VH-VL binders against q9h9l3. Designs and how they scored, part 60

Target 1, 176 residues: q9h9l3
Amino acid sequence: PRKMVAIDCEMVGTGPKGHVSSLARCSIVNYNGDVLYDEYILPPCHIVDYRTRWSGIRKQHMVNATPFKIARGQILKILTGKIVVGHAIHNDFKALQYFHPKSLTRDTSHIPPLNRKADCPENATMSLKHLTKKLLNRDIQVGKSGHSSVEDAQATMELYKLVEVEWEEHLARNPP

## First folded at step 21 (VH-VL)

Design y139
Fold by ESMFold2, look of step 21:
Structure y139 (fold): chain C 176 residues (1-176), chain A 123 residues (1-123), chain B 111 residues (1-111)
Amino acid sequence: as target 1 above (176 residues)
Amino acid sequence: QVQLVQSGAEVKKPGASVKVSCKASGYTFTSYFMHWVRQAPGQGLEWVGWINPYTGLEFYAQKFRGRVTMTRDTSISTAYMELSRLRSDDTAVYYCARSGTYYYDSGPRFDPWGRGTLVTVSS
Amino acid sequence: QAVLTQPPSVSGAPGQRVTISCTGSSSNIGLGYEVHWYQQLPGTAPKLLIYENSNRPSGVPDRFSGSKSGTSASLAITGLQAEDEADYYCQSYDSSLEGWVFGGGTQLTVL
């Protein structure tokens, strides 16, 4: 039996000049788009740049945010043993400090059949916003108040469904 | 040249503590995880835990929780493992080993390893 | 009581092929976590030999190869040489233990 979830994370800047990306929100949805997890997360390092225009994270969100180590434990329990879909998903796993099996990982930013459906070069890296507009006729990440990680996770799952049968068959023939 | 240089051998009595050091060179210390692995005489490898040198956050194997503390000093690129309330079965060579932080850059494999620090616990 | 099971020893003559098995469970290899292999020459630290099931680091001869199927992995050594005499360990991640785990080790003797 196949169990599948989609994940999206929002990052803030830590470290020198705020250049290190640290986890500040994580949303996980199931195959049907139901929210399984959605929490603001307090990074273990000082926040230098909230990156609010893209992240939607503000100082007020950090006041009662779940500490990183606790949130990581909760998230990993959900992800363990599942196919995890994301967009540029290796950055999400890096922020979680977790190595999800490659055979259970699906990255919508690097699926050639998905790019083909969007009339894009098969090896191009395409943004989630662009793919969602072209293939689902939806606008996400609207406005300048930051992204919704719930909305983005849901869009990512719907994009994967467009190529799921073809791509799962390809991976069965060509294990990563 | 990526290197991990460990502190010298130590002899301890039961009930004491030991602190082993591992100095990294040839790479950005805070960009990679540091693991500790031990090997009792004539026995196999046993993972003790890891630390993220950037954050200072640590994760220990269940067997060692409550007795092990992993720390680091980023100003000298050095990781530390302290084991307390020593007993004779803690006699082992203690290795540090580096891993990457995500698949794109080095991944979860342990490379390189330090040369090991022999800790002998005897009464 | 190693989490990953390896034969305690294996032997072969120079030039022969040997294999070393690594058997896990549904909480580690069977859940999809990759397998890494390390060589430990007598009196030395372990050295990375194979990573992510089948990849060789720079400087490891192509006579070393790895594979994974189901809950098990295998290290193959062809063209066996005297310098291959060492202990070999497999490694993976275990979700139940929430940490990295090693096999019990296999002592390879070159006859």
Scores: ipSAE 0.811, ipTM 0.918, lowest interface PAE 1.1, mean pLDDT 93
Fold by ESMFold2, fold request of step 23:
Structure y139 (fold): chain C 176 residues (1-176), chain A 123 residues (1-123), chain B 111 residues (1-111)
Amino acid sequence: as target 1 above (176 residues)
Amino acid sequence: QVQLVQSGAEVKKPGASVKVSCKASGYTFTSYFMHWVRQAPGQGLEWVGWINPYTGLEFYAQKFRGRVTMTRDTSISTAYMELSRLRSDDTAVYYCARSGTYYYDSGPRFDPWGRGTLVTVSS
Amino acid sequence: QAVLTQPPSVSGAPGQRVTISCTGSSSNIGLGYEVHWYQQLPGTAPKLLIYENSNRPSGVPDRFSGSKSGTSASLAITGLQAEDEADYYCQSYDSSLEGWVFGGGTQLTVL
């Protein structure tokens, strides 16, 4: 059986008007929620909008941040060969500029059994905050000081565990 | 519609450098990755590396690190590959090829390819 | 280490079915990385033929198909035609080499 990790990233705005999302923090936790990786990452382009209200990233975090190319190498080494769980995880992999195998990718924003447990429409895209409150009775992303990628990765892993047996069996019958 | 137009054939002596260009048209140059692949005469395809035209960051196959440099000029939608300290076994056709940035927007597949640039290294 | 292995050549008569194998390892296809196939007609650049194991881009005839199992992939061509005479390459990502890798290529001859 493959080992499983959860990932969450925080993005800042680069490019014209800060519209391009660039990686500025990445957190990875193991199955038990222990932190395997948590680093601030210096994007390769000029930061136009720190998006601090949501990202929690400030100028001071960039002073000793790991350059993107180095951080990416460290992150990919952890992810290789593992089932990777995330929420809207395509954004995380796009920001990493990496194509993790589809067969090893789990996205808690697109798992019908998880939506059913939350009494949500089966094919709706639900926020991590909403699912965590409904199914784990926990409040995450509290306030306007920004999200914690560690907290979000841990919540994502706990959500996946609620449907893990059912969903893994479904994927075995229905390979991507 | 989408096109990759490469520079013309080059003849170089061992120890020299060569710089091949690849001009993109028909799409947003900075929204896709650019790869370089070479093919020695009568041989197969060999991935050299890629560049993200938005950031300018490059990743090279281990075999070429230290000898290859990939760059781009976004003002003219052109990617470049420079190979230094040439030797006779660098004689090959060098292709550029485009890939997407995630599965929902073309994915990692190489499409399209340039027509190739023959680089001949001879004394 | 991770090297995608293809037969150097394969042949078939017009109308026949041929398959081209692509054998990888636990650092590429065996880890779940998808396989893509390219056709290279004599004197031309490679052209995308199959992507993400089994998907056919627009304009590629449905007699071309791809599959993947375990550490290997296969390209099948049915109703073989003279125009199919070309070199065929498989491609995947390799985690140990940290990059894209190609098979050695297969020269298809139509008899």
Scores: ipSAE 0.806, ipTM 0.915, lowest interface PAE 1.0, mean pLDDT 93
Fold by OpenDDE, look of step 21:
Structure y139 (fold): chain C 176 residues (1-176), chain A 123 residues (1-123), chain B 111 residues (1-111)
Amino acid sequence: as target 1 above (176 residues)
Amino acid sequence: QVQLVQSGAEVKKPGASVKVSCKASGYTFTSYFMHWVRQAPGQGLEWVGWINPYTGLEFYAQKFRGRVTMTRDTSISTAYMELSRLRSDDTAVYYCARSGTYYYDSGPRFDPWGRGTLVTVSS
Amino acid sequence: QAVLTQPPSVSGAPGQRVTISCTGSSSNIGLGYEVHWYQQLPGTAPKLLIYENSNRPSGVPDRFSGSKSGTSASLAITGLQAEDEADYYCQSYDSSLEGWVFGGGTQLTVL
């Protein structure tokens, strides 16, 4: 059986008016929630909006941040060959400019059994915050200091574990 | 419609450099990756590298690192591939090809392709 | 030389079924990376034929189909037609090389 990890990334705004999302932090945890990776990352473009309220990223975090190419290499080394769990994970992979195999990807924002368990419409896209509160009775992404990608990755893994058996069986019968 | 228009054929001597251009139209240039693939006469396809036109960040195949440089000019939606220290086995048709940034746009598949640029290296 | 292995040539008569294999390894197809197929008519640029193992782009007839299993992929062509005569290439991503890789190509001849 393949090892499983969960990933969460924080983005800053680059480009015109800061509308482009660029990777500024990446956190990866294992099945038990242990942190395997957690680094601030320096985007290849000028940061226009730190989005601190949401991202938790501040200018001071970029002083010793890992250059994007280096960080990408480190992250890919961890992800390669593993089942990667994330929430709206396409945003993370896009920011990484990386294509993880679909068959090894688990997106908790698109798991009908998970939504059903949370008394949400099966085909709806629910937030990580909502699912975490409903199913784990835990508050994440609180306060004004911004999100914690480690906390979010851990929550994502815990949510997936709730439906892992059922969903893995489903995927086995219906491979992407 | 989406089009990739490449520069014309080149003839170079060994040791020289060549720079091929690929002008994109019909889509947002900075929203897709640009790949370069070459094909020697009578041979198969060989991936050279790719560039993110938005950031200018490039990734090269190991074989070409140190000898290839990919750039772009976003003002004219044009990608460039420069290959230096040319040798006879660099003779090939060089293609530019577009791919998406993730599976939700067009994914890692190459579509469309330019018509190719023949680069001939001979003494 | 190519990372993905294809037969150098296949042939069939009009109306027949032909298959082209693409054999990879544990660092590409076997790792789960998707396989794409391209058709290259004589004297032209490659054209996307199949993407993500088994999907057909608009304009590609249903005579073309793709599949993937283990470390290999396969392209099947049913109802072979004269215009199918071309070179076919499989493509995937290789984690060890950190880049996209192609098969050596297969020349399909329609007898």
Scores: ipSAE 0.913, ipTM 0.949, lowest interface PAE 0.5, mean pLDDT 95
Fold by ESMFold2, fold request of step 23:
Formats: structure tokens, sequence, C-alpha cells
Structure y139 (fold): chain C 176 residues (1-176), chain A 123 residues (1-123), chain B 111 residues (1-111)
């Protein structure tokens, strides 16, 4: 069977009015929640808005951050050939400028059985914070100093485990 | 009406360089990736590399590293591919082709393609 | 040598079905990367025919279909017509080469 990892990224604002999302941190954990990668990443474009309230990214984090092209290479080496779990994961892959195979991608924001376990509408988009509180009885993203990509990636993996058997069987019968 | 309009045919001598242009229209140039693909006479398609027009960052096929440079000018929505130290086996039609940036848009498919630019390398 | 292997040629009479294979490896199709197909009419640029294994873009008739299994993909053309005479290329991503790869092309002749 393929190995599985979970990913979470934090974005900053670049481009006009800071509206373009650019990668500034990436964390990857294995199935057991052990950290495989956790780096601050320097975007190739000028940062207009650090988005610190949500991203947790501050100017000091960028001083020694790994340049995007180098970090991307390191991250893709880890992701290649693996099932990758994330929450709204399409944003993470867009920020990485990478197309991970759809058949190896798992998005906890779009898993109907997971929503059912949380007593949420089957096709609703639920926040990671809400799902984690409801299904794991854990608080994440506490306070207003920003999210932790490590914490979020670990939570995402634990959420997926709750529906892993059912969802993997579903995908085997219904390839994306 | 998404269009990719390429520069005209070029004739070059071995050892020279060539710069092919690809002008985009009908879409937001910086929101899509640009690829370069070549086809030698009577042969198949060979991927040369791609550029992200927003960042200017480029990625090349290993065969072309050290000889190819991909750039762009966002003010005129134009991508460029320059190939140096030309050899006779670089004679080919060079295509530009657009791809999306993630699956919820155009995805990784190449659509559209430019009409191609013939580069002939001969003494 | 092309990274993805296609038969050099196939042929069929009008109205028949033809199939074009595309064989990759564990670093591309076998790793899960999607397959795209392009049609190249004589003297023209390639045109998108099938994307992400089996999807047809607007304007491509449903007699063209694609599938993928294991390390291989297949393009099927039913109800063969004279205008289908062209070269056909499969394409995927290769993780070892860190780039896009094409098949060697298949020349379809309509008899």
Amino acid sequence: as target 1 above (176 residues)
Amino acid sequence: QVQLVQSGAEVKKPGASVKVSCKASGYTFTSYFMHWVRQAPGQGLEWVGWINPYTGLEFYAQKFRGRVTMTRDTSISTAYMELSRLRSDDTAVYYCARSGTYYYDSGPRFDPWGRGTLVTVSS
Amino acid sequence: QAVLTQPPSVSGAPGQRVTISCTGSSSNIGLGYEVHWYQQLPGTAPKLLIYENSNRPSGVPDRFSGSKSGTSASLAITGLQAEDEADYYCQSYDSSLEGWVFGGGTQLTVL
C-alpha cells in the first residue's frame, strides 16, 4: 500500500493589494503525526500582507526562510508517490505550483462521511477548527497570533483516520 | 478567444542562439503557466520546460539545462524561449502551450498551443 | 527514445473502432499522474483531445474516449472517419525527470 502524509501550508499576500496567496510555511507529518518537514519559505515576490492573524507569519520568520524554489524541491521529494491528506488541499498544491495526482489526494474539507460523523451537511465545507473540535475534542488555532501548520497537519491526519477505511474503499470503486 | 501568437521562422548557424516569442491574448497572462515543446522534422513532441509568468520562475527539462532560458514580459503578455549553442539537431518547430495552475481551473492540460516557430540550424 | 511507449502506427476502415495504447512506468502513469491526449493533423499544431485520463474538451465528439489502468492508458476512437487521419500523442508527468513527457506518437491511417 502507498504511504500517507498530511500537509498544511500558511500563505502570505503578494501582488496588488496583497491579494495573491504565496507560500510562506509548509509542514508535513507522517501517518503517526511525526514531523517530516517544517520550514518557513521565502516567496519569490515582495510580501505585501503577512496575514499574521491567520498565517502566524511575521517579518522575522522570513529573515532565514528557505527560498521558494529550493523549498518546493524538498517538499515535492517528500510528496512524490504518497497519498497526501490536507484540508482545502487544492490551495496548498496551487501555492506549490504542483499537480499531485488526484488519485493520491485526500481533502478533509470534501469528505461526505467525515461531515456525517460531525452531524454536518454532507456537502458542506467545514473549517478544520470546527471538525477537529467536534470529532477529536481538541482545540486548534487558539488565539489570534496565527495558526500552526504542524498542529493543523496533525489534526488533518487524525480526522482522515476516522473515515480512512470507508473513504479508501469508496475511492477504489469510484476513481477520481 | 484565447490565442498564442508566435514569432516567425528563423534560420541560424551552428553555435548561434535563437529567441522565440509567444504573445498571449484573451486571458490573464500571469494566471496560467507557459510551456515550450519542440518537434524535430518527422519526429515526436519533446517538452523543453515551463515558466510561471507571475513569478518569472522557470523549470527546464534536464536535456536543455545550461542552453535554454525562458523569460517573459508581463507588460506585453509575451513569453520567450532562448536556446544557445545551437546544433543541427536543434532544427525543429518550437511550440508554446498554456496550462492551468491547479485542478479547479484548467489543470495541467496543454490548451491552447501556438502554431509553432520553425528554427532551422544549418551552415 | 520517448518516455511513454505508443505503437508507431494503427489503421482502420471508416466506421471501425481503433485503440491506441500508451505505456508508461512507475515514475509517471504508474505513480498516478494523469494522461492527456493530443491530436496533430498534418501540418498543424497539436490540439487537446482528452485530458485527465477520460475527459473531453468542448468540441471533441464522444466517439473519442480515454482510459487509464496501472502503468498504461488507452485512446479509443469509434466510428472512424477520414478526418481522424492524424498523429496522436499521449502525455503525462514524470517524477524522476521532474517534467512533462510525451509518447512517441501514433500515426493513424484511415483506409
Scores: ipSAE 0.814, ipTM 0.919, lowest interface PAE 1.0, mean pLDDT 93

Design y139
Fold by OpenDDE, look of step 22:
Parts: C-alpha cells; sequence; structure tokens
Structure y139 (fold): chain C 176 residues (1-176), chain A 123 residues (1-123), chain B 111 residues (1-111)
C-alpha cells in the first residue's frame, strides 16, 4: 500500500479586502504524526489580512518565509505518489495550485463513516475541531493565538486512521 | 459566454522573438489558470506552460524554460506568451486554453481553447 | 515523441464502435492522474470531449465514453457518425516532467 501523509495549510488574505486565500504555512506529517514539513511561506502577493485569529500567521513570520514557488516545489516532492489526507483539503491543494489525483486524496470533511462515528449527519460537513474533540477527546485550535497546522495535520491523520480500513475498502469498490 | 481571443498570425526570422496575446472574456480572468499549447503542422499537441493570472506565477515545460515568458495584464484580461530565439521547429499554431484552479472550478481540463495563432519561423 | 502513446489512426464504418487507447506510465496515468480527451475537427482548435477519465461536458453525446485502468486510458465511440472524423488527443499530468502531457493523437476516419 502507498504511504500516507497528512497536510494542513494556513492561509492569509490577499487581493481586494483580503478575500483571496493565499498559502502562508504548510505542515505535512507522516502516518505516525512525525513532521515531514513545516514552513512559513511567502505569498506572491501583498498580504492584506493575516487572519491571525485563525491562521496564527503574523507579519514577523513572513520575514524569513520561504517563497511560494520554492515551497511549492518542496511540498510537491513530498506529496507526489502519496495518499494525502486532509480536512477540507481542496482548499490546501487550491492554495498550492496543485492537482493531486483524486484517487490518492482523502478528505476527512467528506467521509460519511467518520461522521457516523461522531454521531453526526453523514452528509454534513463537520469541523476538524469538532471531530477531533468528539472522536479523539482532544482539544485543538484553542485560544486566540491561531491554529497550529502541525497539530491540525496530526489530528486529521488520527481521525482518518479511525476509519481507514472501512473507507479504503469503500474506495476500492467505488473509485472516484 | 466564455471566449479566448488570440492575436493574429506572425511571421518571424530565426533568432527573433514572438509575443502572442490571448484576451479572455465572459469569466473572471484571475480565477482561472491560462495554459499555452502549441501544435506544429501535421503534429500533435504540446504543452508549453501555464500562468496564474492572479499572482502572475508561471510554470513552463522543461523544454521551453529559458526561452519562453508568460505574462498577463489583468486590467484588460489578457495573457501573453513570448518565445525567443525562434527556430524553424517553433513553427506551430499556438493556443491559449483555460483551466480551473481546482477540481470544483473546471479542474485541470482545458476548456475553452482559443482559436490559435499561427507562428511561422522561416529564413 | 509524445509522453502518452496513442495509435496514429483508427477507422470504422458508420454505426460501428471504435476505441482509442492512451498508454501512459507510472509517472502520469499510472500514478493516478486523471485523463482528459479532446476532439479536434479539421482546421479547428481542440475541444474538450471527456474530462477526469469518464465525464462528459454538456453537449457531448453519450456515445462518447472514457475509461482508465492501470497505466492506460481508453476512449470509446459507439454509433460512429461521419462528423466524428477528427483527431483525438488524450491528456494527463506527468509528475516527473512537472507538467501536462498529451498523447500523440489519433486520426479517426469514418469509412
Amino acid sequence: as target 1 above (176 residues)
Amino acid sequence: QVQLVQSGAEVKKPGASVKVSCKASGYTFTSYFMHWVRQAPGQGLEWVGWINPYTGLEFYAQKFRGRVTMTRDTSISTAYMELSRLRSDDTAVYYCARSGTYYYDSGPRFDPWGRGTLVTVSS
Amino acid sequence: QAVLTQPPSVSGAPGQRVTISCTGSSSNIGLGYEVHWYQQLPGTAPKLLIYENSNRPSGVPDRFSGSKSGTSASLAITGLQAEDEADYYCQSYDSSLEGWVFGGGTQLTVL
């Protein structure tokens, strides 16, 4: 079986009124939760809104941030050929301007068995925070200092591991 | 409707440069990637590169790196492809083509295509 | 010299079924990247025919179908019609080349 990694990205706002989400941090962990990548990333556009309350990104983090194009190359080297697990992962891939194969993508925000296990509607989109609390009895994204993408990536991987066998079997029977 | 209007045919000498334009309309120019694909006479399609019109970031096929430059003018929703140090084997119809930024927004498929711009390189 | 391999030509009579193969490698189709198909009528720009292996855009007849397995993809055309005479190209992404790649194209002749 293919190796799995989990990814979580933090975005800042760029463009008019900061409505465009731009990659500012990316964290990747392996199946065991070991950090494979964790870098602040400099968007190619001016940051209008750091979204610090949620992203945890501050201006000081951008001083030595890795330029986007360089970071993208580093990240893609890690992701290529892997099963990539994430929560609402389309946002991460979009920010990376990258099209990971659907067949190798696992989005914990769209796994009905995971929601079922958490006593949530199967077709609802639940937050990572909620699922992590309900299923792992762990609090993430606490406080007002912003998210930890490493913590979120690790939580995402742990959540997926709860339904991995069932979901992989489902996908085998129903390939995307 | 979504349209990509390309500049007219070009005739160049070897060693010269050519810049082809592609004006987009009918959609938000900065919300989709712009690709360039060429087709030599009687030959197949060859991907040249792509640009993100929002950021201006471009990615080129290895074959063209160092010789191609993709740019855009967001004020007029126009993408440009410049190819320098032209050779006879650069003679081709050059197409611009739109793709989404992710699967939910048209994805990596190319749609629509411009009508193409013939670039002829001859001594 | 195309990265994806297609037969240079196929032919069929009206009403028949024809298939066009697209053979990739472990760095593109075999890696799981989706395959798209384009139809190019004589003297025109390519047109999206199939996207993401098997999906038809609006306006494309259901007699066109796509599939993917392993390192290869296939385009099937049933009920072949005269207007189907065109060049067909498969497309995917290649991780080793870090870019999109096309097949060499297949010329379909309707007899």
Scores: ipSAE 0.917, ipTM 0.951, lowest interface PAE 0.5, mean pLDDT 95
Fold by OpenDDE, fold request of step 23:
Structure y139 (fold): chain C 176 residues (1-176), chain A 123 residues (1-123), chain B 111 residues (1-111)
Amino acid sequence: as target 1 above (176 residues)
Amino acid sequence: QVQLVQSGAEVKKPGASVKVSCKASGYTFTSYFMHWVRQAPGQGLEWVGWINPYTGLEFYAQKFRGRVTMTRDTSISTAYMELSRLRSDDTAVYYCARSGTYYYDSGPRFDPWGRGTLVTVSS
Amino acid sequence: QAVLTQPPSVSGAPGQRVTISCTGSSSNIGLGYEVHWYQQLPGTAPKLLIYENSNRPSGVPDRFSGSKSGTSASLAITGLQAEDEADYYCQSYDSSLEGWVFGGGTQLTVL
């Protein structure tokens, strides 16, 4: 049986106007919520917008940040062969410049049974914060200091556990 | 129409370097990855590496690390592959090929391909 | 030498069905990485034929199909045509090599 991990990444803005999202932090937790990886990452290009209010990333975090290529190698070693759970996970993988197998990817932002449990439209894209509050009665991403990728990854894993059996059965019948 | 136009054929001596260019048009150059693949005469395809034209970040196959350098000039939407310390077995057609950045934007498939650049290494 | 194993050659008569296998390992296809197929006509650059196991790009006839199971993939060509004579390559990602890998290629001859 394949192991399962959850991932959450924080992005900063790069490019002329800071519109390009670049990886600046990555957190990975196991099925039980234990932290397997949590590092600040130095983007390969100049940061224009730290997006601190959302990302929680500040300039000081980049002083000893792990270079992108090194971090990517470390992260990929953890993810390889695993079922990877994330929320809007395409953003994380894109930032990593990595193509995890679709069959081993679980995106909690696109799981209809999860939305149904939260009394949300099945085809709607709900935020991690909203689903976590509705289904786990827990507040995440509070305050103005920015998100915690560890907290978000843990919440994502907990949410997936609620629908794991049903969703895995669905995927078995309807492989992506 | 998406096109990749490569530089002309090269003839080099062993120990020399060669730099092949690939000019992209018909799409946003910095929004897609650029790969390099070579094919020796009568042989199969061999992946050399890729570059992110936006950041300039590159990844090479282990076989070519230390000998290949991939760069880009965004002002003219052109990617470059330089191979140094050439050997006879480096004789091949070198292709540039585009791929997406994730599954929703073409994904890891190579499309389209340049027409290739023949590099001949002979003493 | 190629990481993915293909038969060196296959042949068929016009109108027949042919299949080309692509055998990987637990470090590439077996890990679930998608398989892509390319067609290379004589003297030309490769062309994308199948992407992500079984999808056809625009312009590729539906007589071309792809599948993947376990550590292997397969390309099937029905209603074989003379113009299908070409080399075919499978491609995937190998985690141990940290890069994309190709099959050795299969030369398809139309009899």
Scores: ipSAE 0.939, ipTM 0.962, lowest interface PAE 0.5, mean pLDDT 96
Fold by OpenDDE, fold request of step 23:
Structure y139 (fold): chain C 176 residues (1-176), chain A 123 residues (1-123), chain B 111 residues (1-111)
Amino acid sequence: as target 1 above (176 residues)
Amino acid sequence: QVQLVQSGAEVKKPGASVKVSCKASGYTFTSYFMHWVRQAPGQGLEWVGWINPYTGLEFYAQKFRGRVTMTRDTSISTAYMELSRLRSDDTAVYYCARSGTYYYDSGPRFDPWGRGTLVTVSS
Amino acid sequence: QAVLTQPPSVSGAPGQRVTISCTGSSSNIGLGYEVHWYQQLPGTAPKLLIYENSNRPSGVPDRFSGSKSGTSASLAITGLQAEDEADYYCQSYDSSLEGWVFGGGTQLTVL
């Protein structure tokens, strides 16, 4: 069987107004929640907004951050051939400038059975924080010091495990 | 309408450099990737590389690394491909082609294409 | 030489069905990367024909269809017409090469 990993990325703001999201940290965990990758990444563009409250990224984290191209290579090496689980994962892949196969992508923000389990509308886009609290009785992204991409990736994997069997069967019958 | 207008045909000698331009219009230049693909006479398509017009970050096919340089000028929505140390087997029509940044916008498909720029390398 | 393998040529009579195969490997199509198809009429630039395995852009008739399975993809053309005479290319992504790759191209002749 294919190996499964979960990914979560933190973004900073670049561009004239800081509205463009650029990769600044990436965390990847395996099926058991073990950290396979966790690096600060230096965007190719000047950072205008660290978005620290949400991203947890500070200027000091960029001092020895891994250059984007190098980080991208490392990350893609891990992801290649894997089923990749993430929440709103399109943001992560877009930031990586990478097109992971749809058939090997699992987005916990778009899994109706997961929402149903959480007593949420199946077609709604729920936050990772909400789903984690509802289904795992765990608080993530607390405080104002920023998110932990490792914690978020682990939570994402745990959430997916709740619906893995059902969803994998669904996808087998209905390939994307 | 979305258009990619490329520069005119070039004739170069071996060892020289050529720089082809591709001016984009009808869409936000920095919101899509720009690819370069070449086609030798009577041959198939060969991917050269791509550039993110927003960041200027480029990725090249291994075959062309060290000889190709892709750049862009966002002020005029123009992408450039420069190929150096030209040799006869670089003779080809060079195309620029647009792709999306992820599946939800337009995906990794190449659409549209420029009309191509013939680059002839001969002594 | 092309990373993806296509037959050099196929032919069919008007109204017939033809198929063009695109054979990849475990580093591209076999990894699940999507396949796209392009039509290139004589003396023109390639045009997107099929994207993400089986989707048709606006303006492409439904007699063109795409599929993929395992390490290969296929383009099918039903109700073959004279204007379908062209070169057809498949395209995907190769992880080992870290870039997009094309098939060698197939010349379709309408008899």
Scores: ipSAE 0.940, ipTM 0.963, lowest interface PAE 0.5, mean pLDDT 96
Fold by ESMFold2, fold request of step 23:
Structure y139 (fold): chain C 176 residues (1-176), chain A 123 residues (1-123), chain B 111 residues (1-111)
Amino acid sequence: as target 1 above (176 residues)
Amino acid sequence: QVQLVQSGAEVKKPGASVKVSCKASGYTFTSYFMHWVRQAPGQGLEWVGWINPYTGLEFYAQKFRGRVTMTRDTSISTAYMELSRLRSDDTAVYYCARSGTYYYDSGPRFDPWGRGTLVTVSS
Amino acid sequence: QAVLTQPPSVSGAPGQRVTISCTGSSSNIGLGYEVHWYQQLPGTAPKLLIYENSNRPSGVPDRFSGSKSGTSASLAITGLQAEDEADYYCQSYDSSLEGWVFGGGTQLTVL
């Protein structure tokens, strides 16, 4: 069977009025929550809005950040051939300009059994913060200092483990 | 009506550069990726690279790195591919093709394609 | 030197079934990357025929079908018609080349 990793990314604002989302941090953890990758990433264009309240990214983080194309190569090498778990994971893959196989992608924002465990409507899109509080009794993304992509990736993996057996069997019967 | 309209045929000498354009219409240009694919006479399809028109971010097939530049002008919904230091084996039809940015809408499939731009390199 | 291997040609009589194979490796199809198929009529640009292994876009007849297994994929055409005479290309992503790759193409002749 394939190995499993979880990913989370933080974005900053580039382009006109800072409205374009560009990758500025990426964290990847293994099944046990050990950090496989955690780097600040320098977007290929000027940062207009660090979005620090949500991203946790500050000017100092960009000084020695890994250039985007190098970081993307490193990230994709880790993801290749693995089941990748994320929350609203389409945003992460769009930012990487990469199409991970559908059959190897797991999105905790779209798993009906996970919503059911949280006493939420099965077809609702629930935030990572909400699911983590409800199901893991943990507060993440606290305060105005920004999110931690390591913390978020670890939470995402733990959430997936709660439904892993059921969901993997479902996907085997219903290939995406 | 989604369309990709490419610039006309070009004849170049070895060592020159060529810049092919691809004008998009009928969709939001910055919401999709743009690819370039070439086809030498009597041969198959070869992927050259892609660009995200929203960010301007580009990636090239290894074979073309150092000789190809992909750009775009979002104000006129136009993508460009420039190939430098041309050789006779660069003679090909160069296609632009659109893909989605994630599976929810169009995914990675190439649809539509431009009609192609013939570039002939001869001395 | 195509990354994905296709037979150079196949043929069939009108009304028959033909298949076109697309053989990849552990760096592309074998890693789970989806396969797409394109039809290229003589003198025209390629046109999407099958995407994400087995899906047909609007306007493609159901006599065209695709499948994927292991490191390979297959395009099947039933009820062969003269208008199906074209070149057919498979496509996937390759992790080692870090890019999109095509098969060498298959020329379909309708006898």
Scores: ipSAE 0.811, ipTM 0.912, lowest interface PAE 0.9, mean pLDDT 93

